# VH-VL binders against Type II restriction enzyme NspV (nspVR), part 5

Target 1, 219 residues: Type II restriction enzyme NspV (nspVR), of Nostoc sp. (p35677)
Amino acid sequence: TILTIEALRTEAAIFSAAESIHPEPLLYGVTDGKAVGTYIEQKFRLYLKEHYEFVQGNSASGIDFPGLLVDVKVTSIRQPQSSCPFKSARQKIFGLGYSLLIFVYDKIDNSTNRTATLNILHTIYVSAERTADFQMTRGIRNILANEGNKDDLIAFMSDRNLPVDEIEAGNVADEILRNPPMQGFLTISNALQWRLQYGRVIERAGQEDGILTVYRNNP

## First folded at step 1 (VH-VL)

Design a33 (framework fv_namilumab)
Fold by ESMFold2-Fast, scan of step 1:
Structure a33 (fold): chain C 219 residues (1-219), chain A 121 residues (1-121), chain B 107 residues (1-107)
Amino acid sequence: as target 1 above (219 residues)
Amino acid sequence: QVQLVQSGAEVKKPGASVKVSCKAFGYTFTDYYLHWVRQAPGQGLEWVGWINPYSGGTNYAQKFQGRVTMTRDTSISTAYMELSRLRSDDTAVYYCARGEDYSYDWYFDLWGQGTMVTVSS
Amino acid sequence: DIQMTQSPSSVSASVGDRVTIACRASQGISNWLNWYQQRPGKAPQLLIYAASSLQSGVPSRFSGSGSGTDFTLTINSLQPEDFATYYCQQAYSFPYTFGGGTKLEIK
């Protein structure tokens, strides 16, 4: 059976419930978020392989499910963020170009058994159109709602330090007027590494079109 | 503990320069813009400018262009504001404040305790 | 520069009163307006951002409203710790500018 986005979401819910009660010796004492993320990502992929056919991602594709345009993110509830390979500043306005499936865990170590359990508190699906920056898209949408023009958009992007030169800013403003962006729900920062922050999608999951609560263990 | 800790009070003569520091604790220093806001005794708040700690990029209010320089040292999570050619009307408490997101300074959610700079004549 | 005008400059009130402070921008700033509270000898603290969003940890008796050029901060059922100076601030464009402040004093 070929893996679809609908099946991916359904299986992620089942996987999340099972993983939330699974004691794992390999994760005992592990504090490295990358190691935890790799563990969940690989375990979920192997789980899916038992029943579905799909194209696996690699370094060149940059995302986990290139056939579905979905990338898997695994993050701790204590620091709900991840790094992201960005192509341009316009992704803050129009989104990443792919959807996200986000596993948010709370890791519990058991010293008696020397195991760790990843309690998956949230599993959230964010459609590609919702992966833009919240603040940038809200400001732009407000300008458009008040019938602002190209110069208003350029001034706003400049005032908000979008990393574009004058020519690129003009081109982006033209694109906004032709294809107004949807409200994004990520916080996208370009500190030392471009980072995605998921606090707002965790808060708004199930309350916004395109941001789906796939699984929730903390009602 | 998330906080901004500023250097101590300074007394300077007219024409001198002052350099105020602001050290960040409890968060990733390069993830947020740092702004400087001053307040003359008994007066309101006046925005001076900001620095992006990641890039070192700055933006200053036109009133301070040519007299203010903002820098940072990421190895010690510290930002600096240097104001030169001091005048008596530069006497004020200078605050550093964290912008919500370093790309979008919608609000200042964390403030330093302030540094009193007195320009005596 | 965008000029921010607050009214009144000072207001006297009693504990339990409802207090309203106004802020007017010299041009449209959408909802890019924040409110801060400053107690004597202390740094300002954020109360409201984006005109109407309550900052985490701020009591629900504080609320903000408005859009465009006219904004209001309301304190329902004033408490003793609320006697302070309040500032509005536009975040629409650089340079960021603050209102002149409204000092809330015990009647």
Scores: ipSAE 0.000, ipTM 0.433, lowest interface PAE 13.1, mean pLDDT 86

Design a35 (framework fv_gatralimab)
Fold by ESMFold2-Fast, scan of step 1:
Structure a35 (fold): chain C 219 residues (1-219), chain A 123 residues (1-123), chain B 111 residues (1-111)
Amino acid sequence: as target 1 above (219 residues)
Amino acid sequence: EVQLVESGGGLVQPGGSLRLSCAASGFTFGDYAMNWVRQAPGKGLEWVGQIRSKAYGGTTHYAESVKGRFTISRDDSKNSLYLQMNSLKTEDTAVYYCARDYDSLEGYYMDVWGQGTTVTVSS
Amino acid sequence: DIVMTQTPLSLSVTPGQPASISCKSSQSLLYSDGKTYLNWVLQKPGQSPQRLIYEVSSRFSGVPDRFSGSGSGTDFTLKISRVEAEDVGVYYCMQSIQLYTFGQGTKLEIK
């Protein structure tokens, strides 16, 4: 059967519950978030391939499920963030162009049996329209609500250090006035390297349109 | 008026523990990432660690010199930041400052600093 | 870990004369957004550190115009055009591209 977004979310919930109680010797003592992320992404993909037909992502598509416009992210509750291949500054305002399925884990090492368990605390679906930067969209939406003009938008984007030149800033401001953005809920950070930060998404899951709690492990 | 006031410093023996507090006022504490920075006697500033707002998962980052020994936490209902210091070494002797990130969501730079509290690790 | 190196470590200046402090980073502080994450912090004797300059050359509110920052990539300079008695203290450069690291500090004294 062909994989749909609804089936993807349903299977992610089942997968998350099963993974949360699975002791894994290969992950004992592993501190590298990339290795943990690769483990979950590969295991989930193999899980889906047993039951569904879907187009797998490659370097050209840049995302895990190009047919669904969904990218999978795996992150620790200790640092709920991931790397972002930024195409343009416009993405901070209008979103990434794809939805996210985010697995948030808490890794627990057991020294007695030398295994690790990835307790999936949250699995969250973020619609594409909600993947823009929170601060950028909040500020822009406030300017528009107060009847701000193109110059107000350009000044705000400059104050927020958006990486655009004068010509591009004008073009983006015109686009905003034509097509106002929805409130985004990611932090798209330029502090360390381009990062997507998920703290607000975790906090607001199930309480905002387009940010769905797929799975939540109640302590 | 934005203020940060540290407390909890004192004399402790090597291998001991100590908990520092930082009381914030004049701003919405819960919206900001916070840092601990220390200064050994007659030496320069050294970043110790950071905690992000709960909107960003309350994530923590630490300097390698303190990783595994120090823990940063916060209580937004009390406008307070904490530094739990375990397995203290003589090298941890310093004045400890708390500092607010200028843009809490992007962590660009520290814009508000506390008065500092002195920790002395000595026999 | 990014290493920040300041020169000189100390300097003495007659009031009204200029002062210059250099800061060098072990790797570029220019980020993909086109911004350079180099900041300056001042600590006056017996006081807490206070903000001075961010993003190489931008003065924080309340900082006198006699202070100016410049530089790019890995080489940065803080200049005080005419040193006043109140400017005594230790000046630190700080990178904020990869968390935070500080230079060793430069002590400015009046002759």
Scores: ipSAE 0.000, ipTM 0.434, lowest interface PAE 15.1, mean pLDDT 85

Design a36 (framework fv_imsidolimab)
Fold by ESMFold2-Fast, scan of step 1:
Structure a36 (fold): chain C 219 residues (1-219), chain A 121 residues (1-121), chain B 112 residues (1-112)
Amino acid sequence: as target 1 above (219 residues)
Amino acid sequence: QVQLVQSGAEVKKPGASVKVSCKASGYTFTSYYMNWVRQAPRQGLEWMGMINPSGGSTRLNQKFKDRVTMTRDTSTSTVYMELSSLRSEDTAVYYCATEYGDFSYDAFDIWGQGTLVTVSS
Amino acid sequence: DIVMTQTPLSLSVTPGQPASISCRSSQSLLHSDGKTYFYWYLHKPGQPPQLLIYEVSNRFSGVPDRFSGSGSGTDFTLKISRVEAEDVGVYYCMQSIQLPYTFGGGTKVEIK
């Protein structure tokens, strides 16, 4: 059976529920966030591989499920962020070009049993068109709503330190006027290291088109 | 196991070029920036630059601009740092190091074992 | 470039005694996002550097609680409450608020 986006979401919910109560000796005392993230990503991939056929992504494709245009992110509720694999400043405005499946965990160590549990608090699906920067798209959409022109857009992008030169800024402004962006819900940091921050999609999951609560830990 | 494994020690003559490799394993290579840091004998750590393995874009320390090139091969999860026009003061141990977003921005949490490059005639 | 100045250049400490290392930056390391882009590393001979403290005061995985970081703006301190033999090495502060990333000159910690 070929893996679809709908099946991916359904399986992610089942996986998240099971993982949230799984005591794992291999993770006891492990504080390396990279190791925790890799553990979840590999375990989920193996879980899917037992029942579905799909193209496995890796370094060449840049995303986990290139056939579905979905990238998996695993992040701690304490610091819900990851590195930004962007290829163009346009992605801040029009989105990353792929959807995200985000596992947000809270790791709990049990010293009595010497196990750790990754309590998956949220599993969220973010549609590709919603993966743009929140502030950038909000500002652009407000300019367009007030009948702003190309120069207004260029000035706004410059004020927000979008990493484009004058020619590219003009091209992007023209594209915005032809194809206005949807409201994005990620924060894409303007710091020297670009980071995707997921706090807003965690807060807005289930309340916005294209931002789905796949799983939530409910009593 | 999350690891960075670097190529072995090299001895070069002044004016030559050296290309050091850093092979990543145990994580999604294209999701985390890779940095290069060096230390010359009895001197401090010096940042050389970084590469985004997803797109191949780099940000380089201007001190090394025009002499340093950083590239990657996504099929082998390997980053390369090439330094040209070598001088005796380029004798140093060269390290690759990852930035992992689960901590703070830009923390170097995983380091390669280092590659000694000796420039002598 | 942001200049990172460490003091002292070296410390010779008897085991069990405390040690304190200072780092001063030429400009504030507090970003508009509310974070301070400041780190401490330990470099032991024959080994790669290892992360000790990130964002001023947060201990990295496996770092003993005898290590603590503090400070704000331009003035930062690393304290070791009771120095042990395994703590020998050169300590480096680092900033990443602006390119190029810069390190302090290092502080060598030795056991008497």
Scores: ipSAE 0.007, ipTM 0.534, lowest interface PAE 10.4, mean pLDDT 85

Design a37 (framework fv_trastuzumab)
Fold by ESMFold2-Fast, scan of step 1:
Structure a37 (fold): chain C 219 residues (1-219), chain A 121 residues (1-121), chain B 107 residues (1-107)
Amino acid sequence: as target 1 above (219 residues)
Amino acid sequence: EVQLVESGGGLVQPGGSLRLSCAASGFTFSSYWIHWVRQAPGKGLEWVARINSEGSSTRYADSVKGRFTISADTSKNTAYLQMNSLRAEDTAVYYCARSPDYEWSGYYDYWGQGTLVTVSS
Amino acid sequence: DIQMTQSPSSLSASVGDRVTITCRASQGISSWVAWYQQKPGKAPKLLIYAASSLQSGVPSRFSGSRSGTDFTLTISSLQPEDFATYYCQQANSYPLTFGQGTKVEIK
């Protein structure tokens, strides 16, 4: 009855398989990635509501499943990325604070039937601890492995243009020394509108702890 | 239908300036990123700059940083490339091209026809 | 910067031939490779994106594939309109980079 993370993943796999063979007239000729993303997100949410009880996200929470700490991302295999509003720079090091469920589709238009099919190539679950920036966490972990100190961490963050002032940089360095971050697998851009890129996650799914292949349709 | 039309190219002396325009029509401008890609006569393609759909984020190739500025006027569905301190090696056909707003690094489903910039003494 | 190396730089072929062009990335870029066709005096045209996805309106004789950091564009049966220069492009990381181009010429 109550939606759990395990049930969410199981249902996402079933949904992905069904959606991959569903011809949809409303998507024929649609090239707008936002429209396709909204379609999948809403259809999946409605599918879940028929079978489970859960708290739905809103603009204040910023994520789709606040009770589970999971956000849904939908992206084309054309380029597996999504936009996010600007958040704390700390998230590049310690992760977003929530897990991701990522649907990666390849849209196929059929001109004879005037339908489109969203072939879901990958559905991937990324645990919250793995949602940090790959290069930031790799560099920090290397510094720690070589017994680097607080000043080394501050210099590295500055060299990577992490958007923190001197006080915040010191506090983050102290936190890193007390609680070293796990290796992250997202690419997170340094922009006012954050971009998350999922190429590495797709490549490493099923081979890294906390990055699970929920569904895969391999040619 | 979808169109990108470049204008503003021409002959200019080294150290001079030109402003290129890319007029977009037939699609929702605010849902796509605009890139400039150039091609020197008889040579290959080189990415130059991009601006995101909201006009809030720009990126440049190292060869043009500090000299070129990309901008957009969403009310006119037009992107611009302001080129200052032009050099002979900037001589090229300049194309504007679009990528979807989820294409952070970009690849281009539609290109303009290009506008020739010749930097010569 | 990610270097994209195309091979061959040029090839000669006849109508009906199977043509293969390869592009190698200097580092891991997942599947984020696009292929473009360019005819003299014209803008490039997108053929393939995400290594293997055929762009709408492109003939099915064009296909793309990936093996690690090696990417291949194949034309199964070359047609007269296919004589052109072909470019690969990585879409993984800035700066975006193109291969040097492969010219497909009449034998």
Scores: ipSAE 0.000, ipTM 0.438, lowest interface PAE 15.3, mean pLDDT 85

Design a38 (framework fv_roledumab)
Fold by ESMFold2-Fast, scan of step 1:
Structure a38 (fold): chain C 219 residues (1-219), chain A 121 residues (1-121), chain B 107 residues (1-107)
Amino acid sequence: as target 1 above (219 residues)
Amino acid sequence: QVQLVESGGGVVQPGRSLRLSCTASGFTFSSYGMHWVRQAPAKGLEWVATISYDGSNKQYADSVKGRFTFSRDNSQDTLYLQLNSLRPEDTAVYYCARGYEDTLYSPFDYWGQGTMVTVSS
Amino acid sequence: AIRMTQSPSSFSASTGDRVTITCRASQGISSYVAWYQQKSGKAPKFLIYAASTLQSGVPSRFSGSGSGTDFTLTINSLQSEDFATYYCQQYYSYPLTFGQGTRVEIT
C-alpha cells in the first residue's frame, strides 16, 4: 500500500499513543535533543515501512518524506523549537515549501527501571502554506488589507530585518502584491542558522485551517 | 509608536505585597510574548518572568518562583506582576518588555520606562 | 543556567575610537545573542539580535559577530551619544540571562 498524507497522519496518531507509554532503556539519561529526535524519526519510519511503500528521505535530502513533501520535526515541550536550513528569505513570507509533522514530547526518566518514556503531548500537522513566519505574514497581510503599496511593504520588511538587500526587497514586494501570502504560524528566527519555534502552532492546532491536531495527550 | 508604561511600584516593608501593571499601546498586544526584567540600584539587568502571547505558558526566575505571579489581560492590553513576600533583595526598577518574536525564546525589542520597587525596613 | 560574562567591565574612550566588547557564554548558544545599550537613568535600547543582525534604526557603526560561545560588539567610530553601558543577553534557553554589563566612559 502506498503511503498518503492521510495515512501518514493516521499512523502518526497511533504511533504517538504507543510511544507515550513505552519505556525505552536506550533513552535513559539521554539529554541530547538530537539523539531523541533521531530515535523518534527512525522508529516512526520503521513502523511505517512494515505497512506502507514510500520514498525515503535521508539526512542529505533535506526532508523525511520527499514524495509527500512532508518533513518530520521532533521537539521537547521544554524547548519547542528546531533548526532549519536556510534557502531564502522568501520562506519567511511564503513558507518552507513543504508540510511539517511535529512530534512534541515530554521525556520522563525512571531511575528504578533505568528507562525513559517519551510522552508525546502533541502531534501536529502544518500544511506547507502555513509554514511562514507569523509576524512577517501578519504585518504584510495588514498592509495589504489597508491598501498599502510596494514602498510600504519594503519599509515593513526593512523594519523587521528581513535578510535581503534593497533590490531583492523590491522583487519580493512585487511578488507579494502579485501573490499575497497566507497567514503563517511558525516563528522563524534568522540567526547563523534558522530556528523554527512551534509555540504558536502548538496553541493553535485544531483551531486554524491547515494546522491539524493529529494527536493530543492531555493527562 | 510602541509604548509600554509601568505602574504600581512603591516603598514597602519586607513580607508585604505589591501589584505592578504595564499598559501597552501602538501594537497588537495579544500577538506578543511579554517579559519582566529588573535592575537593582547600580547593578545589571536580571530577567524575572516571561508570559506567552495567550498567557498559557509562563516562566519565572528561580529567585522569584512561588512568590511572583505573572498574568495578562489581552482585552485591556495590560500585564500584571503580583509581587508577594517581598525581600530587600527584590529592590529594583522593574521594566516590562516586549518579545521581539511572539514566542517565549526571543530578545526584547521595546522596554517601558520602569517602576521602582523599594523593600526596606 | 547559562552564564554570560562580559569583558571588560568598563573602559574610557574618546569620540572617533573603535571599541570592542566581548561576551562569553558558559555553553554553546549558537547565535542566539542580543545586545542592548543603556544610558544613565533610561531603559535599555535594543541594538542587535541573532549575534550580528542590526535592529532597524541602529547606526551602521554598530556591528556584532560571533557564534557558539564567543561574541563581540563593535562600535567603529564612537560618537558622543554612544557613551553608555552595554549588555549582552542569551535567548537560547531558560532562564534568560544577561552579561554583567560593560560601561563605556568618556575621555
Scores: ipSAE 0.006, ipTM 0.523, lowest interface PAE 10.0, mean pLDDT 87

Design a39 (framework fv_namilumab)
Fold by ESMFold2-Fast, scan of step 1:
Structure a39 (fold): chain C 219 residues (1-219), chain A 122 residues (1-122), chain B 107 residues (1-107)
Amino acid sequence: as target 1 above (219 residues)
Amino acid sequence: QVQLVQSGAEVKKPGASVKVSCKAFGYTFTGYYLHWVRQAPGQGLEWVGWINPNSGGTNYAQKFQGRVTMTRDTSISTAYMELSRLRSDDTAVYYCARDFGESYYDSYFDYWGQGTMVTVSS
Amino acid sequence: DIQMTQSPSSVSASVGDRVTIACRASQSISSYLNWYQQRPGKAPQLLIYAASSLQSGVPSRFSGSGSGTDFTLTINSLQPEDFATYYCQQSYSTPLTFGGGTKLEIK
C-alpha cells in the first residue's frame, strides 16, 4: 500500500513507543546529534518500507519524504533544535515548503550493558504553513494588522537582519502584501547553517491548528 | 563569475604569526560559509576550520584551537585566517573554499581560492 | 576524528583505461562523502558530492558509489586531463577529514 501523511503519523506513534524501550549498542556514549538523527531516520524509513510504498529522499531532493512533502527531524529534549537546508531567506516568512515530523528524544546511556535508549518524549507533526520563523511572522502580521505599508515591511526585515539585498527585500514585501503569511512556530536564528529551534513547537503541540501531537510519553 | 582571490605568499620565522586573506567575488559573501584547508608540500589536504561570514561564528579543528583565528570584513567581502606561534610543520599552501552545502551533512567545496604559500623557516 | 583511508596511493594508467579508487571511513558516514581532483600546482576541484552526485560541469565518465564506510570513485575512459591526484572527504562530522590522496600517473 501507498504511504499517506495520515499513515505516516500513525506509524510514527507506533515506532516512537517501540523505540522508547529499545537498547541500542551503536548509540552508547554517542553525543553527536547527527549520528542519533541518522539512526532514527534510517530505522524509521526501513520500518515503513516493510509495510508501505513511498519515494525515498536523498541529498538532491532535500527532504526525507518528497512525495508527501515531509521532512523528518530528530532532536534532543535538552537541545530541541536541528540544522535545516534552506533555499532562501523567504522561507523564514512563508515557511519551509514542507511539513515536519519531529522526534524529540531523551537519550539514556546504560554503562552496565553499554547501550543507549532513545526515550521518545514527543513526536510532533508541523504542517508546512507553520514552519516559518515565529518572530518574523509575528512582526509582519502585526504590521499588516496596523495597516503598515511596503516601507514598514522592508524596515522590519532589515531590523531583523534578514539576509536579502535591497531589490529582493522589495520583492518579498510586495509578496507579503499580496499573500500575507500565517503565524510560524519555529525559531530560525541565522542564514544557511540555519538552526531550527523546536521549543515553542513542543510547548504548543495540540493547542495550535497545524501542530499535532502524534505521540507523547507521559511525564 | 564566482572567484575567491587570496593574498600573496608569505615567508615567516618560527614563532611569528601570519594572516592570509580571501576576497570573494561574484556572489553574496554572507550567503555561504568559508572553510580553510591547508596542504603541506607533497602531502594531502587538512581541514583547519570554517567561518560563517554572516554571523562571524567559527569552528576550528582541535589541532589548531588556540593558534588559529578566523575573521571577516563584510564591507569588502573578505575573510581572514591568522595562524600564530608558527612552526616549521605549518609550511603549507593555505586554501579558502566556499561551502555550497545547504545542510551540515553535505558540506562540500564548489569554489576554491588559488592558495597562499606560507613558508616557515629559520 | 573520522579517519579516511584511500587506496591505492598511486596508480599508473593509459588513456582509455578504466580506473577505480577506493576510500574507507573509520566509522559510518552514510553517503556524506565528496571527491576532489587536484592537478599539479592547482587548487582542488569538486567532482562528486554525497557519494554519487556528479557536480555540474564534470564529465560523465566520472562516477561515485558506496555508502557507510566503503566508497569508490570510477573513471570509465581516462582522458589526458584526468592525470591528477584524487581526494575523498567526509562531510558527516567536524573536523572534516580527507583521504591521503591517490596520484594517477601516465604509464
Scores: ipSAE 0.000, ipTM 0.437, lowest interface PAE 13.2, mean pLDDT 85

Design a40 (framework fv_gatralimab)
Fold by ESMFold2-Fast, scan of step 1:
Structure a40 (fold): chain C 219 residues (1-219), chain A 123 residues (1-123), chain B 111 residues (1-111)
Amino acid sequence: as target 1 above (219 residues)
Amino acid sequence: EVQLVESGGGLVQPGGSLRLSCAASGFTFSDHYMNWVRQAPGKGLEWVGQIRNKANSYTTHYAESVKGRFTISRDDSKNSLYLQMNSLKTEDTAVYYCAREWDSSGYEPLDYWGQGTTVTVSS
Amino acid sequence: DIVMTQTPLSLSVTPGQPASISCKSSQSLLHSDGKTYLNWVLQKPGQSPQRLIYEVSNRFSGVPDRFSGSGSGTDFTLKISRVEAEDVGVYYCMQGIHLYTFGQGTKLEIK
């Protein structure tokens, strides 16, 4: 059976429920975020391989499920964020170009058994159209709702420190006017490097079109 | 030009209360996680607590030594950060610094610091 | 909490000579995003702490290239290739992977 986005979400929910009660000796005392992330990503991939055919991601593809245009993110509830490779300033407005499947965990170490459990508090699917920056898209959409013009959009992008030169800013403004962006729900920092922050998608999952609560375990 | 200016420090008796303020300018304050860090006379830096941005529900975190006594809050409309200190102890005597997280993630460095405001808890 | 341990706690250097400061964390500072959240800050006498290095080896704008950071996992080093009078102060390493914990500081003085 060929893996679809719908099957991916269904399986992620089942996987999340099982992981939330699984004591894992290999993770006891482990604070290496990369090791935790790799563990979940690899275990989920192997789980899917039992029953589905799909193209696996690698360094060249840049995302975990290139055939589905879905990237998997694993993050802690304490600081629900990840780094974002800088490709284009347009991504803050039109989205990353792929959907996200985000596993948000709370790691609990049990000293008696010397095991750790990754309590998956949230598993959230964010459609590609919703992966743009919240503030950028809200501001742009407000300008458009008030019948703002190209110069208004260029001024707004400049005010928000979007890293585009004057020519590119004009081209992006023209594109916005032709194809207004949807409201994004990631926070993408304006600092020297981009960070994707997931706090808002965690808060709004199940309440916004294109931001689905795949699994939730908030006792 | 990023600036952070603390105020509200002073002399207070043990068991007393004090409220510190930090006025931010030169950046979009509402996007950033903010922190308080203190330094006792002649000692090293000690992180006190963090408040996240609106996108992260203004979540707060505190050092164990101040939990239950200190409360961090912010007013994004005034570009201001606050630290309410209750049940003050002599060991709370320190210079208190307001500090910004570089990219509002909580993992990145504290990249801008205020000049500090001195709190002295003494009878 | 993650404990940060610096050595030495103080050092005196003649101008133009190199200086090296070590920092050890009780746990790995490598995050699932592939970054290591070990940072260095400098506090000059009578001044506020100021940014120096982020994510092990990256200098903030305005930091001279005589400063370099290195390391991985739990072992980190800050080096100054040629110490100048303006480099006097206390250097702190700081982990950012689980909120913030500072080393005890290393005081650098000129002989």
Scores: ipSAE 0.000, ipTM 0.452, lowest interface PAE 15.2, mean pLDDT 86

Design a41 (framework fv_utomilumab)
Fold by ESMFold2-Fast, scan of step 1:
Structure a41 (fold): chain C 219 residues (1-219), chain A 122 residues (1-122), chain B 108 residues (1-108)
Amino acid sequence: as target 1 above (219 residues)
Amino acid sequence: EVQLVQSGAEVKKPGESLRISCKGSGYSFTSYWISWVRQMPGKGLEWMGKIDPSDSYTNYSPSFQGQVTISADKSISTAYLQWSSLKASDTAMYYCARGKYYGSGRSYFDYWGQGTLVTVSS
Amino acid sequence: SYELTQPPSVSVSPGQTASITCSGDNIGSKSAHWYQQKPGQSPVLVIYDDSDRPSGIPERFSGSNSGNTATLTISGTQAMDEADYYCQVWDSSSDHYVFGGGTKLTVL
């Protein structure tokens, strides 16, 4: 059968529960977050391949599930953030253009049997329209709510150091006036640096439209 | 007026620990990435990793992950590169460089420190 | 792992045009940056965003980037331009900086 977004979320919940109690020798003593992320992503992909047909992402697309417009992120509860390929500064305002499925783990090493367990504390689905920067979209939405104009938007983007030149800033402001953005819930670091931070998404999961708690382990 | 000033040359033995520094001045230290770049004698430039001083987020080249630790103290505008156990193969010039990201994937180093020579020999 | 390839050396006579290439898969879709390093000195940014010059860099330095090759061009090359030159891109998928192996420019 064809993999859907609903099935993806359901399977991610089942996978998360099983993974949370799985002792893994290959992860014992591993501190590299990329290695842990690759492990979860590959294991989840193989899990899905047993029962579903789907298009796998490639290096050019930068997205794990291009047919569904969903990218998988794996991050530690101790530093809940990741790098993300960005095409333009516009994504900070209108979102990444795809949804996120985020696995947040707490890694526990057991020295007696030399295994590690990835206790998945949260698995969260973030709809594409919610993947913009929280503070950027809050400020823009406040300007629009107070009937601000194009020059107000350009000044705000400049004040926030959005990485756009003067021509691009004008074009983005025009687009905002035509298509006002929804409130985003990611923190995208300083405008001159692009990292996604998931702290607010973890806090607000299940409390905001478009930010779904897929799985939660409650310690 | 923007400057990156690095600590002085070091001579060490294999197995010793070391921390070298890079102090920024003349700009908002937390507004720019600091990268560390290695240059082995007679060889080219190798990017090792970077840090965002505002929250200490780090990203490492795969070749250097687990080999070094990058940290920063924003209260004194200083970034650090540290080894727990030096090897002879760590003998190199180490540069810090200020990273600029200007949208759409445009990211380059506009200012460089003077370099710290690290010699590791028995 | 994204990789950039440069010729190890290029030689030109004073006053002639030097051309230093940087090859990478679809590098024209990325922004190429260039650094000059003289013996015993730190690298200096000479071209950023394919073709822009920082303040203080002479007009004889120019750049281009298309397809699989980025090029640094030095017109009317002077003895003072003798140095190692490195190209660099930022790979968005990995959030890593990638340097070319460097080209030694000799002016004789």
Scores: ipSAE 0.000, ipTM 0.478, lowest interface PAE 11.9, mean pLDDT 86

